# VH-VL binders against q96il0, part 52

Target 1, 167 residues: q96il0
Amino acid sequence: APERGAERRDTAPSGVSRFCPPRKSCHDWIGPPDKYSNLRPVHFYIPENESPLEQKLRKLRQETQEWNQQFWANQNLTFSKEKEEFIHSRLKTKGLGLRTESGQKATLNAEEMADFYKEFLSKNFQKHMYYNRDWYKRNFAITFFMGKVALERIWNKLKQKQKKRSN

## First folded at step 19 (VH-VL)

Design J1
Fold by ESMFold2, fold request of step 21:
Structure J1 (fold): chain C 167 residues (1-167), chain A 119 residues (1-119), chain B 108 residues (1-108)
Amino acid sequence: as target 1 above (167 residues)
Amino acid sequence: QIQLVQSGAEVKKPGASVKVSCKASGYTFSNYYISWVRQAPGQGLEWMGWISAFSGDTNYAQKLQGRVTMTTDTSTSTAYMELRSLRSDDTAVYYCARDVSYGQEFDYWGQGTLVTVSS
Amino acid sequence: QAVLTQPPSVSVSPGQTASITCSGDKLGSKYAYWYQQKPGQSPVLVMYQDTRRPSGIPERFSASNSGNTATLTISGTQAMDEADYYCQTWDDSTGYEVFGGGTKLTVL
């Protein structure tokens, strides 16, 4: 049905970090960073005449975004909780309070924190190894299907051009 | 809600094969691994391996390598575990579990499938 | 390969605190997980990543992991807590998952 093109590109409104997608959009659009994962979500356009290949590509991109958002949201939470637990444990060993005289959270210096970072990396090494492997596999699959969709669109244009000449 | 529903109980003879299915619902199947865990009567839990629902990559327990094959069918959100060359000590309840952290955390479990290897 | 050792049984009175241990070489350098299995039922995750409790698990469940020992603690133990409890971690050399032998908690 629509052959004359899409509306203007999506824009994110200025203001407090709340996601507000456009009422109608003919394009994918990118929202603000998710507060848990710090990744920007993509909201996908679903055209009325989406081909089976285009459906597969969109689903793959949606699922991969969900997967990636969940991974980093979980890792950010785990990192934050374990960091606080480590700091609290070391402060108690020193006989120090959890807050400074000014009321701000007490911290450890960078040398003291190095042990935490090493321990966290070690505990999570295999998880991140499999995440990286899966990330590359997903991106390769997405790129491959993007190529197939592009070829499908070229072939459809050539078929329509040939059909008009033969009439 | 998240569910894992397994195929029904099976009775097999030694030397045969069994293939247990695990149909997932309520979540994006391709974004998680599936682990298989078995439990012989009166015994503890024994991990068998996992499969990635996205890539089909597997990791099998050493004890079972060469006898086990795990597969998935994304179109039906179903995982399969096939155990070949059955022995009497393979009699167990076989569970599938959703694997959140690449073999580290099993947050949802199927109801279990009893496989009995007779004689 | 990593081995996790649990006591075969623990008995407590209702309202008392139950402690179930899980011992493994340098277990505190990895994450420990705990599962509850009632007779005829599938296991249920009750603690993850050493100390964290899934939503829907009562607050009376807590856990710790340090050195060679992880501990599951159930305060105010109720009759419904009677079950087998399994600890779990992984083996760094193989990537295989390792379960403890299980502990039968009896509430009398």
Scores: ipSAE 0.733, ipTM 0.876, lowest interface PAE 0.7, mean pLDDT 86
Fold by OpenDDE, fold request of step 21:
Structure J1 (fold): chain C 167 residues (1-167), chain A 119 residues (1-119), chain B 108 residues (1-108)
Amino acid sequence: as target 1 above (167 residues)
Amino acid sequence: QIQLVQSGAEVKKPGASVKVSCKASGYTFSNYYISWVRQAPGQGLEWMGWISAFSGDTNYAQKLQGRVTMTTDTSTSTAYMELRSLRSDDTAVYYCARDVSYGQEFDYWGQGTLVTVSS
Amino acid sequence: QAVLTQPPSVSVSPGQTASITCSGDKLGSKYAYWYQQKPGQSPVLVMYQDTRRPSGIPERFSASNSGNTATLTISGTQAMDEADYYCQTWDDSTGYEVFGGGTKLTVL
């Protein structure tokens, strides 16, 4: 069976931010903006005694971050590519070269570019609607689990205080 | 490597139900949608619907409304498609596909599951 | 519901350029996707978002989408390109995905 070569989508390489948080840090860290998504990744702290609920929250946050990074990386790449294609197509239609006589990259006027933006937004409207919906659902879920974790931590602190009073 | 592995072929009688599974691997399952597409013998592709692996939100083709149910299990990274009240015209190869763009872009496909509906 | 119309078959000689059209009302205002399906195999995405090519798809594959017509172009067509090709888009009113009827490409 011929090895179906893994169609590596030109998924923007998950630019694993080379940012490594300090080993002794007990906090989440924010990395530099990703090259493709322009989003700042969060490096999540993992406690030594992470509860199952804390782990679930962390996983949800990590997955949501991955989801956001991928979405915006792909959108930015799509936008850049379509913009370039639009410019090239319009210049060709005008009988203009890709470079001016001065050797500068030929550009379109603001009115022509407005047509591009309108078309791009129209084509991506549904995608953006679904993204926004999912964004709210994800953040609601994260907030809900944050609340649960907070309650769990309070309860555990109360139990520890009771045990210390009984000894 | 990203893979979608479907359950085996099914033979059903008219009026019965069939449930096809699609096990995903090699990616974060909850970050994508799963679309289902069927193909009758010698016919074209027909979109059946999609499901969000995160939220469980679904969108079903109008022709299949009331007869199809899509579900996901995030713990096993598995999508399910149940089709009820089977008819002879439901005889097809059923495909699951990873949907990258909310029902618009199917980048990875399962191997297909043949469902035969015969009296 | 949006309808996509494809020619049922296209024939091309090896090394020649094949063009497969997909016609739909205002198709150029939406994204078009293209899938290749060989006999007994699952569909494979060959073009996405009108003009984008997935990794692993040969550069001889290109596509355009303007007005009411999307076009898949295969330059320097090879025997291995013989397959059924399906265009796909969505319906704006329902959000349903819509496939074309498919085109059988024969390399003679």
Scores: ipSAE 0.873, ipTM 0.942, lowest interface PAE 0.5, mean pLDDT 92
Fold by OpenDDE, last read:
Structure J1 (fold): chain C 167 residues (1-167), chain A 119 residues (1-119), chain B 108 residues (1-108)
Amino acid sequence: as target 1 above (167 residues)
Amino acid sequence: QIQLVQSGAEVKKPGASVKVSCKASGYTFSNYYISWVRQAPGQGLEWMGWISAFSGDTNYAQKLQGRVTMTTDTSTSTAYMELRSLRSDDTAVYYCARDVSYGQEFDYWGQGTLVTVSS
Amino acid sequence: QAVLTQPPSVSVSPGQTASITCSGDKLGSKYAYWYQQKPGQSPVLVMYQDTRRPSGIPERFSASNSGNTATLTISGTQAMDEADYYCQTWDDSTGYEVFGGGTKLTVL
C-alpha cells in the first residue's frame, strides 16, 4: 500500500516566530506579529518550580494561543484567496484583463468590492459567532485559573512565613 | 500524524444503548470540535451532531435529540458518542471526524464503527 | 431544513471531465464541501470552502459554488477516481450540517 504521504495541509506553518526570549528572562515575551494571523505570539515563561496549577494555566494559555493563531491564519488566507477569485471573476465578466494597459493590477470599484465583503461576511457569520463564544469561554477559563494560581501563591507565601516564625 | 481511531464493531438488541469511542492523536484535541456522522448500509452520510472538545458544548441533529449524547475526555483525547433506545434503522457505520470549522469542515475521519441492531 | 440534491450517478470515460452537481436553496451564499468515499473506506475531504483543495488532493479536482449549485469537477478522470461523492453545507437556522444524497462516479 503506497504510504500516502501525509502532505500537511496548508496549515499555515505554525511559524512560531523564531523569536527566542533571553534565557535569563523570568517574564512572558511578546513576539512580532505572525505573518499569517497577524497576531503577536506570547512566549510563556516556565518557572523552575512550576506547580501543577501553574502548568495547567500555562497549557491552557498555550492551547488558546494556538487556537487563535490557527483561526486567524486560516481566515486571513481564506479572505485573501476569495478576494482574488472574486476580482478575477468580475474582471473576466467585464471582459477586462487582470492588468491595465499601463501594466497595473486591475482593480474593482468600491461598490463591487462591497458585494464581496457582504458575501464573505455572510458566509463566515456562523463561524465568527462560534469563534466569539469560544473566545469568551477560553478567556474566562484562563482568568479563573489565573485567580487560582494567585491564591496558591499567596497561600504558599503564608506557609513559608509561618514556618520561619516557628523556627 | 493526525489520526482518529474508533472502537470496534458492536452488536446490540433493540432498546439497548451503544457507546462508541474515538481517540484522537497528532493535534491539540481541545482546539477542535468532533462531529459524528453515520451511514446506513447502502445509504448516504447523515450528520448526527458535534461537540466542542474545549467546552463540551454540543449540537445534535433533531432526529436524534433525546437519544444521543456526545462527550469528550481531554485527558485521553477521546470523544464518545452514546446512542440510546436503539432501533433497527440505527444500524450503520458510525464515523467520528475532526471538525475544523464548527461543524462545517471534516478534514480527518475515523475508520468507522459498525453498529448492528438486531433482534 | 436545507436539502442538497445530487444526481445519483455520473459516468465518464477515462481522461474525460466529470462534473458532479449539488443543488440547494441559496447554496452559493454558504460554503460547499466535497467528500470522496470509496467502498469500505471512510470519507475523504476533497474540496472545502467552495473552491479550496486540501493538500494531497490532485489538481484535477476543482469546485465552484454559485447561485443554487455547487459543482465538483474532475478533469482527466482516472479509474482511481471511481467513488461516491458527497456535497455538504450547513443550515443557517439550526446550525445543522447537511449532506447531499451522494453521487456514484463510474469510470468506464
Scores: ipSAE 0.873, ipTM 0.942, lowest interface PAE 0.5, mean pLDDT 92
Fold by OpenDDE, look of step 19:
Structure J1 (fold): chain C 167 residues (1-167), chain A 119 residues (1-119), chain B 108 residues (1-108)
Amino acid sequence: as target 1 above (167 residues)
Amino acid sequence: QIQLVQSGAEVKKPGASVKVSCKASGYTFSNYYISWVRQAPGQGLEWMGWISAFSGDTNYAQKLQGRVTMTTDTSTSTAYMELRSLRSDDTAVYYCARDVSYGQEFDYWGQGTLVTVSS
Amino acid sequence: QAVLTQPPSVSVSPGQTASITCSGDKLGSKYAYWYQQKPGQSPVLVMYQDTRRPSGIPERFSASNSGNTATLTISGTQAMDEADYYCQTWDDSTGYEVFGGGTKLTVL
């Protein structure tokens, strides 16, 4: 059976920035902007004694980051491709080449590009509405779990102080 | 590899309920939606609804309002579709699909589950 | 509710170009998606966002969207391309997904 070569989807590789934070860091690290999403990835610190609640928060943050990276990487790629196709189509309709006589890439005027932006926004309106909704829900969930973790840490500190006073 | 594996075929009587499962693997389950699509014998594709694996938000086709319930279990990466008050015209192959970009693109499909409603 | 209209059948000879149309109100302001379904199999995404081809789909598959009509084009049609093809979009008012009625492509 011939090995169907898994032709790599031009899905923006989830290029987890190979930025490796220093091994001894007790803090979250921010990497350089991703080349596809233009978002800065966060490398989350994993404590040695991570509580189940802290682990849940970390996982939620990681999944949300992945979600955001994928969304914007795909959106940027779609925008770039459709923009190029639009320019090519309009130039062809005008009987113009893709390059000017000076060898520069032929461009459209601001008015013609305004039509592209209107069309692009129209086609992506629903997607953006759902994205925004989910963004708020995810951030609310993260904030809620941050609050729970903070309370858990306070409670653990209080218990430790009581044990030290009883001894 | 991304896969959606559905539960086996079901035979039900009119008025009964059926619950079909769809186990997802190979991706972050909570970052996508699951859509359900059915196909009656010799007919076209009919969208039933979608569910967010993160929030549990749902959108059901108007024709199925009140009869369909979609749920997800993130711990098992499994989506469920329950259809109640079954009729003969509910006889179909039911598909789950991974929904990319909020219901717009179905890039991976389950193998389908045949549900037969017979008196 | 948005309705997508497809021809019920299209016939093409091997090596010729097949064209399947999908017409809908305001389809020009939305993305069109295309699925291939062979007998007894699940649908497979063959085109997305009007003109984009998923990985693993042959280059002979292409699509366009002009006005209120999306078109799936299969150049150099092969016997293996015989299948049902469905277009899909959404309804802005309801958020419902909408499929076309499907087109049976026969390779003669």
Scores: ipSAE 0.858, ipTM 0.933, lowest interface PAE 0.6, mean pLDDT 91

Design J1
Fold by ESMFold2, last read:
Structure J1 (fold): chain C 167 residues (1-167), chain A 119 residues (1-119), chain B 108 residues (1-108)
Amino acid sequence: as target 1 above (167 residues)
Amino acid sequence: QIQLVQSGAEVKKPGASVKVSCKASGYTFSNYYISWVRQAPGQGLEWMGWISAFSGDTNYAQKLQGRVTMTTDTSTSTAYMELRSLRSDDTAVYYCARDVSYGQEFDYWGQGTLVTVSS
Amino acid sequence: QAVLTQPPSVSVSPGQTASITCSGDKLGSKYAYWYQQKPGQSPVLVMYQDTRRPSGIPERFSASNSGNTATLTISGTQAMDEADYYCQTWDDSTGYEVFGGGTKLTVL
């Protein structure tokens, strides 16, 4: 039963895409933030007569979205788990409990947390450097193919105008 | 189901070249790096380098600079490692591994390819 | 050039706790990873990012990393745990991946 597919898989339902009419009346859709990555997924429209170049561009955008979603989902999870481990370790060193007397999770102040943030950034510096480099390369490639698609569409429109003017 | 399937064993003479293939399936190939790791008989693991399946960027171990070339073909989801000017101490099992976290973590490994360099 | 040093071998009796060390300069400021390799098989990731265990790895596997030393610990060691174990990290200056020399775990 697809009625509550979001409950079963926690993703934007593909039913939003199924409501798109033919290519000239449909657009890409932006869904709610993903629970793990905090990124808004794009649900790409696939026209009936998509050119090979247009297909290449769409696949590149889809793969880049997947890559970006996966990176931030993993980094957010890692950050959250290591932050809690750091807090629990420092509370034990101070002889304090993991919860306050009111039952709330005990934490460290911003000054005490500075060591965690510095350590996390240091451990993940090289990963983030390669991520940024790859992000720029992916966006350059996407922009390049967007330009190629735009020129292809202009050229096809000019050929259609030339065909209409031929007697 | 993520898997990496490598080409078969090879026997080569000193001075020749070898090109090992690694076909990936079950994941988006262009979104990960591929690392190559070799293991000489009775020895430990030696990292050779990685390649980005998206950009083709590489990082080769210094001792192999000038002798190794890594490439990918995204249309076939296949990575390649070519080692030139083979010597007897290049005899090893060569592994490809899916490289997550930009060369920091190898979560899936191929079955290995034995390359024997003998006269 | 980062170097990871492991003992060549460790022997334990079944049911006892095995401890495999991996030493490297400032290793605790980086992530350590552990791989298991049984004879004739490919390596398998058994611990990642210092202390995390992949799905499918028994809970008897644990790890730590602080100072200059990472440690893989196998409690209740079984005969099936007999294998070579490699630690791995990276070199900050070159970005190269670095493996330890490996430790052969023997279960009597």
Scores: ipSAE 0.732, ipTM 0.875, lowest interface PAE 0.8, mean pLDDT 85
Fold by ESMFold2, fold request of step 21:
Structure J1 (fold): chain C 167 residues (1-167), chain A 119 residues (1-119), chain B 108 residues (1-108)
Amino acid sequence: as target 1 above (167 residues)
Amino acid sequence: QIQLVQSGAEVKKPGASVKVSCKASGYTFSNYYISWVRQAPGQGLEWMGWISAFSGDTNYAQKLQGRVTMTTDTSTSTAYMELRSLRSDDTAVYYCARDVSYGQEFDYWGQGTLVTVSS
Amino acid sequence: QAVLTQPPSVSVSPGQTASITCSGDKLGSKYAYWYQQKPGQSPVLVMYQDTRRPSGIPERFSASNSGNTATLTISGTQAMDEADYYCQTWDDSTGYEVFGGGTKLTVL
């Protein structure tokens, strides 16, 4: 069968959830949790007269969402696959089958599974450190541009008020 | 499709500098790191460093610290590697690679750029 | 600093199983990666995160990583598999990437 995403480290879906906001909405929409990343996607509103600053902010938020969705989708998939392989390997070492006598998948006890969790955390420690650092840097940048957009909107309100009084 | 296209071969004199470009396409450039790896004639692969396309943060191999500068231009989806004070043992093929695991995994590579340092 | 040691060469006949080793201190506590490089070409990722095979890499490629040794295994080796193979990991203390010296696989 054709493979979808797992062996290439791609998530099976190529993007965020296929949730579509109502037509003519003037607000951002938050969709349901993505199946692979467990994160809720945001579908961003694009106003007709979006300023260059507003466009920069929206694109930064879109790219950051894509980055974050991809990271957790990949990590969740890696975790589940490595867990299954760990269980399978330990069962083979014990001489046990993959199924119990009742036909259910054989498992390991909590103490044995703790070895897997410790190994996974250790192997992925540096990756998660860089992810956390990059996450904070992205959120700081987003917050900075949100502030700039807010100031731009205040300035435009003041200019409109001044123009109406002049007219 | 994901592609990394590098600038052409260069011939330099000892003491000069070289700046190799790596233009990325087919993915969101700012969401990945770029690593640079070189290979001297008949030799193995040598990691030079990585750069974050989002933040510009770098990590350079100690052997090259002080002689290498890596940069990116997000508007053109291009990474750059500059190596200064060239020596004859810097003669190598220089590769850029997309780095998907924060310096751990190189899933797509450029075609390579031969830099020859000769008197 | 971390060092990865590979044999300089491995020779096999077509259809045989080739094994290429990569030795490094505590390598099994990290992920190992494998790259194939044919003459005049760029490296290509052929195994990642110890045991994973990218899409497009033949199923005859497999890998393992335990203790101080990672192993790339090619079953049913074909003439097209003739290449240099590099293992790679990282140095925990610096975050620097480390490549093995490379192994030339010949199919004769």
Scores: ipSAE 0.725, ipTM 0.870, lowest interface PAE 0.8, mean pLDDT 86
Fold by OpenDDE, fold request of step 21:
Structure J1 (fold): chain C 167 residues (1-167), chain A 119 residues (1-119), chain B 108 residues (1-108)
Amino acid sequence: as target 1 above (167 residues)
Amino acid sequence: QIQLVQSGAEVKKPGASVKVSCKASGYTFSNYYISWVRQAPGQGLEWMGWISAFSGDTNYAQKLQGRVTMTTDTSTSTAYMELRSLRSDDTAVYYCARDVSYGQEFDYWGQGTLVTVSS
Amino acid sequence: QAVLTQPPSVSVSPGQTASITCSGDKLGSKYAYWYQQKPGQSPVLVMYQDTRRPSGIPERFSASNSGNTATLTISGTQAMDEADYYCQTWDDSTGYEVFGGGTKLTVL
């Protein structure tokens, strides 16, 4: 059976920005905008003594970032392709070529493009609604775990102070 | 490689329940939905519902409301579909699929699980 | 609930172009998806979002969606393309996914 190669989607190569943060950085780093999603990836710092709760938070943030990158990369690609197809179809219907006599790329007027935007938004409305819902749920979860990590850090600092007073 | 591996075939009596598992691998499980689709012998595909692996949110086909329960375990990257009060017309191959775009696109499918309901 | 109608069967000679239609109310205002299913196998996504082809799907597969009809086109049809083909979309009111009845493509 021919190995049906696993890359079924033209997944925009998750161009994990080749931005490598400095090895000695104790902070999260923000990379340049991704070519496809236009989102800036965050390189999360991993402390040497990462607690299980900190690890869980980091994982959630990483997964959420991946989710966002994939969503917007795909959405932007879909938008660009459909826009081009729409323009080509309309120009063809008008008996116009893809290029003007001056050699410029033929364009549609604002009214014709408004029809494209309406259609695109209509087709993607449900997807955007679910995305927004999930976005809020993910960010709420992240915020909740950030609070827990903050409390854990406070508690650990208090325990260390008590131990130093007892010695 | 992305894979969905389902549990084995089941034979059940009318009125019983069946629980089918779908183990996912090769991707971030929590970032996708899982849809369930069934196919009766010699019939077409029937969508049953979807579940969010992140939130546990579900949407079930109206025909199956009250009888179907979908769940996920993120620790094992496994989705489950339970169908209760089984009838003869529930005899089908049940598929799990990775659902991208919030239920709209099924890009990877499990191998299917035959559930036979017989007296 | 949205209903998708497909012809029950389509026959084509090897090397010819096969066309499978899927009709639904306002289908052109939604995305259409296409799945191939061979006997005893799981469905395989062959077209997504009306015109997009997954990686690993041959270029001979194309699709369109306009008005009330989505069309899957297979140019230069091969014996290996013999399968059942299903169109799919969603219902706007319920958010339910809807499959067509399927079309059996026979290559003669």
Scores: ipSAE 0.872, ipTM 0.942, lowest interface PAE 0.5, mean pLDDT 92
Fold by ESMFold2, last read:
Structure J1 (fold): chain C 167 residues (1-167), chain A 119 residues (1-119), chain B 108 residues (1-108)
Amino acid sequence: as target 1 above (167 residues)
Amino acid sequence: QIQLVQSGAEVKKPGASVKVSCKASGYTFSNYYISWVRQAPGQGLEWMGWISAFSGDTNYAQKLQGRVTMTTDTSTSTAYMELRSLRSDDTAVYYCARDVSYGQEFDYWGQGTLVTVSS
Amino acid sequence: QAVLTQPPSVSVSPGQTASITCSGDKLGSKYAYWYQQKPGQSPVLVMYQDTRRPSGIPERFSASNSGNTATLTISGTQAMDEADYYCQTWDDSTGYEVFGGGTKLTVL
């Protein structure tokens, strides 16, 4: 049995997908959707000649992926558990069983379920607002470092051309 | 494995400042907020504010606005809380806590730092 | 700003069920959180998001949140449960965190 890191709270497991690219890949890889977050992880290539700036960009992208995977894995788990609890509570109040006569899980109609969706969004509004703000801040930072890396690579190319011409 | 280790106890005079450190380990520091919570002797918990370890954004409790500064150093995975113009009623144990829901949920806490303000 | 009211103390016999209430305006429309603090120690999260129990917290801990009241319930209370308990939520208008005044649980 695999040992998962025990968190103090009931949350989805931390981290990225277990998928691994081939050993000799020289490109970033996009893996299959993670079971808990439903997001496709990127498996980042680490070149031998990675500059300090390139390393900072890769670290920022890795940390942002972890952050995003954790957020949606946790929200998906919370949504699923609260939805089931809401349905169970409403069925109990109506005097209905948890399962239909066919053995399927009993559910509520779309109008009844609208109450759940409204309550969930209301309780999580501030959290999602801060998530959206942080998502934009992270993407702006990533884009900024991508630009810096692009300029660094252009400058290194020009230095190599200048050195070859002077020889 | 996840730990928040705070700096040692401080004794200060009124009007001075104090800076408490909180070193995090066992998780990706930049992906969480740090909240600071204090507890005066024999009293309950009082939230002071939070800081984003990624952006440095802060949200301070109104009572402390203008007297508190929270910072982070990502390279050492350390958060700092500085409280200025200390008064005797600032005597408290100061806690840092990992903040997983933007100031709504504190899942791991430091051991606490006693700050005593005495004339 | 939001205010959370808790009784200052609750006493129970070992094995008895303890209930600690936390009252606040529209508390059931937000998440409530519970922290346990033993003397000389840091607070520990014992219930989160109204009803959820962190891994490592005994199953005898449960909680609810409805209307204006959240309740922490400890079944089969043990001497080791003797501690201060704080409820917590947030203030929608300021975004500040709000703690209740705390409840001292005594096991006699």
Scores: ipSAE 0.732, ipTM 0.877, lowest interface PAE 0.7, mean pLDDT 87

